# Miniprotein binders against Hydroxyethylthiazole kinase (thiM): the designs that were tried, part 5

Target 1, 273 residues: Hydroxyethylthiazole kinase (thiM), of Natranaerobius thermophilus (b2a1a8)
Amino acid sequence: MSTFNSNFKLGTYLTQVRQENPLVHAITNYVTMNDCANITLAAGASPAMCESRDEVSDFVPLAKALYINIGTINQEHKDSIYLAAEKASELEIPIVLDPVGAVAIKSRLDLVKDLLTNYNVSCIKGNNAEIKCLAGRKGHGKGMDSLDLGEDIQMVNSELSEKYNTMVLATGKTDLITKGNITVKVSNGTPLLGRITGSGCMLGILISAFIGASDNDWEAGIAATVSMGVVGEMAEESISSSTDLGSFRVKIFDHMAALTSKELQERGNVSEL

## First folded at step 21 (miniprotein)

Design ff4
Fold by OpenDDE base, last read:
Structure ff4 (fold): chain B 273 residues (1-273), chain A 113 residues (1-113)
Amino acid sequence: as target 1 above (273 residues)
Amino acid sequence: SPELKKIEDELQEILLELTFLFHEIYQLQYELRELQKGDPELEELKEKLRELRKRIIELLKRLLEAKERLQEAKEGDPSVEKLKQEVEELKKEIDQLKKELDELKQEIEKLKS
């Protein structure tokens, strides 16, 4: 019996995004930049991709949140990430970090650990493998085994959250969001979200938009996660076939734009663990 | 007030326009990275795009400052007229940026061809 904990004011946070229209600074990869921009606009926020070393320090103060995706790392990009993170931390601008590729690439893992150690990261969002890796668990050699059901991901989330004083979102069939010893389960979404490129990046920038529009990072992050899941469900309901992934992708933006605070609140499935 | 709301709506439209232009330039910059490095004409185009982005950042600063002033403004305050003037100035500068960007797009297309 999924105890619908009706205690989260999910709809309020969507309303806040649309009212505030926060400028979201994104340092992301070239593959997902357009989808990140589009989902941000659809949510009612303003995206800005700014990764140039010459621009980033001047741009950071303008934004309400900084989204960092480490998907494209060269030296210049790394320098820009550090400059942005430093400036954001100085100005107490919330940082959302996506550790994409940290499991496979040591240099990315080292970068993420450095960012988490030295800067104020409000939220880290990763899959179970990425979160386990960041928590110091040795991954067995094969790729995205989302299925390693053995270790309690909640415990790993808590360890990571406490270690770096950050909110941890572990994405999967169900999403687990942890701050300290508190974990909530988000049961919204669809497997189709895992079949499109950039769904994780879109979630990351969406979390940034919600956090940027609110003083409550915890509830805003939950609301953002629920929003992406709910929109995924709605998009799946609106396509003719489960193979219509192109249509599904487009419908994500349509449904995000059309999503009401009421729908978000009513369809939201959040439980405390 | 209806007047303050109108200004808010105009500032929001300007924000969307600036962010759109900023993104469009970003895409153009990305496309140009795939072209051969070391062409002086290409480097000049890249520099012009960078300059446009810097100008947009400055306009965003002004816009955000205007939004902050609007939140503090009261109907009938002299500050409201200043905000209207700022909105009109921002629109003029955006129109100029669009023209320059269109010219750059034409130059880029000529270089591809």
Scores: ipSAE 0.576, ipTM 0.821, lowest interface PAE 1.0, mean pLDDT 90
Fold by ESMFold2, look of step 21:
Structure ff4 (fold): chain B 273 residues (1-273), chain A 113 residues (1-113)
Amino acid sequence: as target 1 above (273 residues)
Amino acid sequence: SPELKKIEDELQEILLELTFLFHEIYQLQYELRELQKGDPELEELKEKLRELRKRIIELLKRLLEAKERLQEAKEGDPSVEKLKQEVEELKKEIDQLKKELDELKQEIEKLKS
C-alpha cells in the first residue's frame, strides 16, 4: 500500500502564493464572479476578470495563470476563450479548465474537448460525472459488458490525463487528482460546500492561483485542493448549525484569508492511491 | 536591500489597487448592460468604462516590466532611481483613474434613477 511522500510540504505552496501574489486571468460565469475574486484575494493572489475579445490577447501575457469556466457561454465569450487559450499555450502560461455543464450540453462538451485537444491545458477540474463524460463513459449501449458498472474513476482520470497530457481533478466524496498514472486522494472538505453556490468555481480559480505561483504544478494543484477543503472544514467548525449557510459562506473567505501554512500542513488529509 | 524591498512593497500595493479598480469597472459594466439600449448617454458611459479598463491593462504592463527590472536590480544601480520614478508615475496614474471613475460612478447613479 502506498503512502503520500512525507517530504511533501503543503504549506510552502500557500507561502508561495502570498509571496508571488500571482495575477490570475479569469474567464468565468457572472454568477460566481465575486466569489472567485474574493477567494483569490483571500488566498493572496490577484484576480482579473477579462472576457472581452478585444482585451484577452493583451491581458493573457500579464497573468501567471488562465482560469476558464464555461458555465455561461455566448458567442463572444467562446471567441475570447479560444483567443486566450491560444495565447496562453503559446506563452506557456498554465490553463485551468472547469467544464461546467458539459454533461448536459453537447456544445459545451465539444468546446472542452477542443480546448484539451488543441491547447496546453495544465489542469481540468470536474465532478465525477463531468470527468466520465469527457472520457466517453456517460453511457454504453444496452447489452454492453458491465465495465462501466465497476469502473474506477481513478482509471478514468489516468486515461484522460495521458490522452490530453493534463492534470485531472475529479471532485466527489473524496477528491482524486491525477497526473499520468499517479493519483492522490484529498479527503478534506465538508458537505456544506455543496450547499452554497460557487464553491466549485472558487476551487478552480484557487488551483489557478497556486499553479501560477509555483514551478511544480502537480503539488501546487494538490495544495490548492487541500486548502479549499480545509477552509471549508474550518468554516463548518465556526457555525452553530448546518442551516447557517450565510455565515458558512462568509467564514470561507475569513478562513482562507487567515489560513496559515502551518494550519494547512497540520489539517491536510492527503494520500497516494 | 531595504531600498529594493520598499520598491517591491510599493509595486505590490499598485498591483492590488489596479486589480480592485479593474474588478470595480467590470461590475459597473455588468450593471450597464441591461439598461436601455440605444441611449446615447449610456453608450458614452460604456465607452468611457472600456477606455479606463484599457488604461489599467497598460498600467499593469508597466508594473510587470518594473517588477522584472527590480528582480535584476542591485543596490546602487542607476536603474533603482528609474524604478522609484516609475513607482511614483504609476501612483499618479492610479490617482487619476480613481478620480475619473468616481465621476463616472456619479453619472451612472444619475442615469439609473
Scores: ipSAE 0.695, ipTM 0.857, lowest interface PAE 1.3, mean pLDDT 87
Fold by OpenDDE base, last read:
Structure ff4 (fold): chain B 273 residues (1-273), chain A 113 residues (1-113)
Amino acid sequence: as target 1 above (273 residues)
Amino acid sequence: SPELKKIEDELQEILLELTFLFHEIYQLQYELRELQKGDPELEELKEKLRELRKRIIELLKRLLEAKERLQEAKEGDPSVEKLKQEVEELKKEIDQLKKELDELKQEIEKLKS
């Protein structure tokens, strides 16, 4: 047990999500919408997928957090993202942003930068490649996720965090969460999470749920990240073979629903860097 | 207060039901997008689904307002009875929405055949 885990009230934030049952507004891609909904429900929050131009402005005020995933970008979706982000910022509703595909598609990168610059983004969650790309680092797509590029992801996170005044979660084998010059390492999770579709999106909406239920975005974001990791570990423990990815995916929802605040607190592995 | 807790639990259940319905309609809307555009019957179905979503949004507003009132309510206050009435009204409206959604699902299935 990391000596530092005792400093984070991880279990309290899960309890708070379940007590508050926050409505989480999501603008996400069609591939992960069901999994995002299911994981939100399993955590004890209430998902709402709303991306229509006619609905989004009326819906934003109802939610405790806005999750934006840029995985599906058409003009209508882009317009809805801007409308939602504007309204959320006006109402001081926290925004969690997932820059999916920003490394490969310049228009997505530009959109993410615009959102970070102009609106109240509480958290950006991406893989190491996406975070490095957002921080202006050159890299080769999926290959930037390797520690082999010698650049300290902590420094990149700090630069990005300070630039946009946002919490930065860089996901990987270990997750690094940064606010300003403070970085914590989350050592929970399993490689199996990287083998299922939508694990990153599920994490993003979980962060939204936790942040939406709390006044402390930093600790709530950490707790959400730990929750996903712990549930991944528990799900892996519950399957017969590492190839049972379908079963693993189902077990994520089961274990998220069954996860206790005590289990989260006890299994959490967080260290300050 | 046990009474206030009961109301809280009921409001939470209503929130879940509304979000489920909202998501189900979202899925149906997505499915209909994959169908051929320009069919008047299809466009009518899309409009009906949009209307149902709008109604759900209004119910969510009312629900959230009721939750806020519940936080300020004290046991024995007249406000508690109003909250109970609101819960019952929301349940009735949800039942109506479910019925209408079921009818729309049947129409959608006929259109796919």
Scores: ipSAE 0.571, ipTM 0.818, lowest interface PAE 1.0, mean pLDDT 90
Fold by ESMFold2, fold request of step 22:
Structure ff4 (fold): chain B 273 residues (1-273), chain A 113 residues (1-113)
Amino acid sequence: as target 1 above (273 residues)
Amino acid sequence: SPELKKIEDELQEILLELTFLFHEIYQLQYELRELQKGDPELEELKEKLRELRKRIIELLKRLLEAKERLQEAKEGDPSVEKLKQEVEELKKEIDQLKKELDELKQEIEKLKS
């Protein structure tokens, strides 16, 4: 019987990030670049925004993980993404993929599918709508949330995980992380994370940092997801009102930097489905 | 050992400095792109920024190689003295990079008026 080890030591993954200080190569958009850089630094890793064609092939070998967010797509960025992904796959450097805009923009959906098909992607992270859209489910309403036709996201996650040999994180009220037919629910977090921009990008690059510092992509990805959720909870506890969204954003960075491995282990709320 | 820990701390400081320089130059490159000028002086500044980023990539490579050597080093080994020399050489190149970047930042501010 294949079972998830729910007693794994979450805190060791944060310790490993801080010991390794992994360099994370990010190809993302300018709007979220500072949030990505700051959360990476707060976790104990080193971010590098590197998206030009003449830099990416030279930079990827220096990195422990490649984070690709497709939120800014033009031909030069597409070329850079392919060059970086090819180099990362050649060197067995983990790739974490964030399919921003793939629900609304077919060329982005095609790019995401192409990357998943041709390269060894360690993790794809998206909300329920993005994950369902990637699996071929049609929408019947408004935006990404309208793609929820009652189908169990756990089953969709498993389908994608098996098809692409990748870990799938579907973000929502709870986060569902699937590898093969094993799904873990992360219950940490707060709705306030959805009330600020950049939380998805911050999660994506955190997953990249944790995976890059570890030999166990599966547990590292879970630990990163728990870390973001715990930090969100701590930030919420630190503000006077749920309308203090500016303070909430600042507190996320403060709490990520101050988070100890012991606090992560104690506050983590993870269960096997 | 205290000697090896000091080298480790210095390498970590160098990594942080290179990371911030790399990020700062990225922001400057974006600012120049948004100017949308066809000015030859603007294109020269863009090329200088690209060169600085390539130099940082090379320094990062040297830094990471030094970190690997440190992991295998024992206190008192001759390799420790070579690591100390590399740390000092990296610091000197970072100082030169900072001076060049400061000059470019002033030129960019003049273009923005």
Scores: ipSAE 0.740, ipTM 0.884, lowest interface PAE 1.2, mean pLDDT 88

Design ff4
Fold by OpenDDE base, look of step 21:
Structure ff4 (fold): chain B 273 residues (1-273), chain A 113 residues (1-113)
Amino acid sequence: as target 1 above (273 residues)
Amino acid sequence: SPELKKIEDELQEILLELTFLFHEIYQLQYELRELQKGDPELEELKEKLRELRKRIIELLKRLLEAKERLQEAKEGDPSVEKLKQEVEELKKEIDQLKKELDELKQEIEKLKS
């Protein structure tokens, strides 16, 4: 019996995105930039990839949310991130942070920690390894049992959330979203999302869009996470073979564009832990 | 109000168009980075693209200000007519930007050949 998510107004947040058409400022990597733009448009929001140091401070006030992905870091990009984060914090514009590569590169980890410490980050979205790394835990190798991973991640999410006063999304087979001591489990999605480039980045910018269109970052972030999962499920249902990853990727955009608030609400699988 | 709703829809379309153009310019700038550095013609094209981006940012500012004014507007208010004029001005400026961008695309293609 699918526990009916009667407590989460998932569909309302998709409607709000489409009605508000929030401008989402994104500073992201070049690899996923197009997909981030396309998924934002498909959701009914407006992406803007403004990363130039001379423009970023002028652009930040225009946006309803700032998405920061640290996937491509050079000095200029780092300077732009700091300028954007400072201005966004000053204006209380929500920041969504993707700590991509922080596990492998200390300079990225230090940057993420600095951003979390000094600026108003509304949401951190990362995989289990990234979240554990940010929480100061040694990443356990590929061999941990899924159950041990869940309890450990919930605790780590709570610690990280409390430490930086931010919402924490740990992505995996199931997604865990935490604010303080409250954790919800999103059970939507497909393993195919992990087989395409940029699915995590697309999720990050979607969270930004949903948060930017709403006054409730918590529920908006959950709704965004559910939407990406639901669209993934729908895209998988629409391909002929699990190997049709190219078609799957295209269908993500098609299904995001076609997704109704009703479908999101009905297909959403969220449980409080 | 049907009139206010129409203005809202038009402003929404303008927002989408501006963001699309902004993204397209960014893609072009990225492509140009892969070309030989130090070519004066290339640097000129980069500067022209930068200028177009700056203009789009200014149009976005105006657009967002218009959206704010729309929320405060009442049907039949003189402010509504000003909003209609602003929408038309934004459309004209976007058309000009598109034309200039198309010209730049042609110049870029010539440099790639």
Scores: ipSAE 0.551, ipTM 0.808, lowest interface PAE 1.2, mean pLDDT 90
Fold by ESMFold2, last read:
Structure ff4 (fold): chain B 273 residues (1-273), chain A 113 residues (1-113)
Amino acid sequence: as target 1 above (273 residues)
Amino acid sequence: SPELKKIEDELQEILLELTFLFHEIYQLQYELRELQKGDPELEELKEKLRELRKRIIELLKRLLEAKERLQEAKEGDPSVEKLKQEVEELKKEIDQLKKELDELKQEIEKLKS
């Protein structure tokens, strides 16, 4: 039986981000880069996009976390990812990995598995399909092919978490976060987050900022996930109609900047599985 | 301590300035990457942008070292005066970086025309 102390001080982690002002080193795609930079700034952290081979080894030691998104990968990015990951592992700087495109592209899947095998990845964040694909699931990894979606994902998360010694976040209608054999469910958020681009990338870099500001990656990762969900809910409450997607997107940044530790604690919806 | 808090606030302001400069230069580098290869003037601009980013990385190192020293500082200590001097030097370097970047942006706009 898995248990989790849901009484932990969730809001403390947001306070730590704002007090620490962690520098987050990002190797990510150009399309969502500005959204990721702005959400990081709104949370109280400092983003830095750095993927040049002549810069990454000098930059990683300055950062509190390394965020790697493989959504747009050329050979120079691959070289920089390996250089940065090796330096981060040497210095015990946490790595957060976002395996965009690994379901469809074998070379990306191979890169993700290589990183998980050879380096200390603190968190891997993906949707259900990406997580199941990493676990080697084919027909079972897509859609409603199990009796209990929550239980199926919980099992896959635990398998990956044990195999790679990493925290696994499976994003979906609810988010399932697993470390070892302990899984929690985050029920915060709104479907509107799926109707704008960049929300997944923003979540990945927020997790990086929270983990980088804390000594407790497990609780920090949960707090980041809750924060993104709560901000999405607050943004939805701030618009007149679900068709106000432009306003919704702008409100995400406003609410992240204004979010208090008290609001995060009060609105957080975390439960054990 | 109010004096130490003021230094902390100034270091945070410097971090924000460096963060924005670093990000803006990254965007310019992406922009230049898409232009025609082999233009010697273009290659010189690319190198100047790389040098500005290296200077920002060094200033970030100095900033983070100053933040660490602030944690150990006591009011009236000689280390507090050294921190205040470092804050002023960092601000001066940032002002110079902004001027150099403004000039490069104008040259880039001419090249794009």
Scores: ipSAE 0.738, ipTM 0.885, lowest interface PAE 1.2, mean pLDDT 88
Fold by OpenDDE base, fold request of step 22:
Structure ff4 (fold): chain B 273 residues (1-273), chain A 113 residues (1-113)
Amino acid sequence: as target 1 above (273 residues)
Amino acid sequence: SPELKKIEDELQEILLELTFLFHEIYQLQYELRELQKGDPELEELKEKLRELRKRIIELLKRLLEAKERLQEAKEGDPSVEKLKQEVEELKKEIDQLKKELDELKQEIEKLKS
């Protein structure tokens, strides 16, 4: 256990989710909707997918957190996102934002930047490319990542975090979570999580559940990230072959439901950078 | 308190049930979007589903308010009896909602055939 992990009570945040059973409002794409719902339930929270203009304003006040995934972008969805984000910010309901596709689509990037600038975004979760893009780094062609140029993703995270006053989770082989100048490394997970559809979305809504159940978004977000990683490890351990991706996916839900606070605490691998 | 805990457990079960129903309706709404637009019967079904979702939102509101009241409640307080009554009322309303949803599902299946 890292010195940080020994002092960090990861398990308490999972307990809080299960005790509070927070209602999590999600605006997400249809492809990941069911998995987001299932992982939320497995964690002991209550999912609600609501993106209708007629419902969103009435629904926002009921939830403890708002998860926004911009994977499905049409005008109706944008309007609902803005309505939800506005209402959530008014009520100081934490927003978790997934900038999916912002690297490839300017309109998505602009939307994400607008949300980060104008609303109460407690956490942005994206891959390294998305985070770099949001931080104004130009995408390098295939083969030269900015990391190859010696740019530390931690610095990029810090810049982005400070700019928008938000927690930044950069997902990868290792996950980096940054708030201001503080960065922690989460070393839990498996490459298999990258081979299933919606793992990022599931992580996003899980962060929302943990943040929604706690007054400490920083520690809750870390605990959520660790939880997803630990469950991924457990699921990998429970399948017969690394090619059993269908079984792996199912086992994610099983292990999330079965995950104990003790297991989370013991298996968590968090270090401060 | 065993009594308060029981109420808490019941409210949690109601929350789960409401969220499941809410999600199920969402899925049905999605399925209906894939059907031919402009069918009056289809539009009626969509409207009925919207109404059910609205009702669920109201029930969720009441449920969450009840949960808040439960946190403030003490054993033996008159507020506890009110919470029990609220739980029973919510259950009745959910049962009615389920019945209506089942009827709608049957209508949807007929429309798909």
Scores: ipSAE 0.580, ipTM 0.823, lowest interface PAE 1.0, mean pLDDT 90
Fold by ESMFold2, fold request of step 22:
Structure ff4 (fold): chain B 273 residues (1-273), chain A 113 residues (1-113)
Amino acid sequence: as target 1 above (273 residues)
Amino acid sequence: SPELKKIEDELQEILLELTFLFHEIYQLQYELRELQKGDPELEELKEKLRELRKRIIELLKRLLEAKERLQEAKEGDPSVEKLKQEVEELKKEIDQLKKELDELKQEIEKLKS
């Protein structure tokens, strides 16, 4: 059966981001937009928040990737998402989709499914609950992970990946990234990432930047995920207490900017399932 | 080559400046959403911000085209002098955008008070 490619060079993807300086077109929520902008800049890419109906069709051709986060959506935002996704698909510009709120809000779920069905989405990133919900599984109560639905998220990832011809990232205690029937486990990261706002959105736009700088979306997506986890670990190492959440947030940006390709390669903790 | 690298560095600086301006204007547009609808002064400010973003999109297009030409350029070619001229024109446009944005920021602060 397939084994993890041992000659996979994580660090080369960070080098490519810094050499390419890709412009990343983001349609995201206002709450996390500054974190998204700053992490993108720290990685060596150029963010652009562009959600106006009058602008998106003109902006997409300039970008190397389109990041779509549906967290704070209104009708104008929704119209812009469709216009941008259509243009990106026409130009073969990769789309990274973050389905925030789709578990709780039917109209968001419908929007996500429309995008996955009608456009060539390069990566969809969500927590276990969001991924299971997209696959048609149900959950309620305290949390979907705690419900013990009897299914391995790896299997759900593979189902979605094959259905939509997309890479699926399920974020959790460890991150599972699936393309087709191949899943890798990224063990980098720290629980502190769940104690601040915006880390999920930062991961989504980082994946966009890495994919946009590369012609190998699978390895680029893994490298971005590892990078976020490694930077989280480095930020945790540079604070005195787990209650230093403000310092932790600031250190994420410092460490992303300082992260070298060698450090990424050495610290990466990736295995095939 | 030192000359081509200098042009590359200047184009990268321009990209960063345009990126920051585009983001700053986005933040201002969001802040204006919470103000009273229908105020003619407010609507004029919103339109001016939209116009600045349109100009930035055009400048980004010109910058990316210049980066593409740089990849094909050789030292001493007439294209190198054209690239230097484009860099200077882009810098002038950015300086003008910054001045206009500073003026708008002052008007926005006055309107908030």
Scores: ipSAE 0.756, ipTM 0.890, lowest interface PAE 1.1, mean pLDDT 88

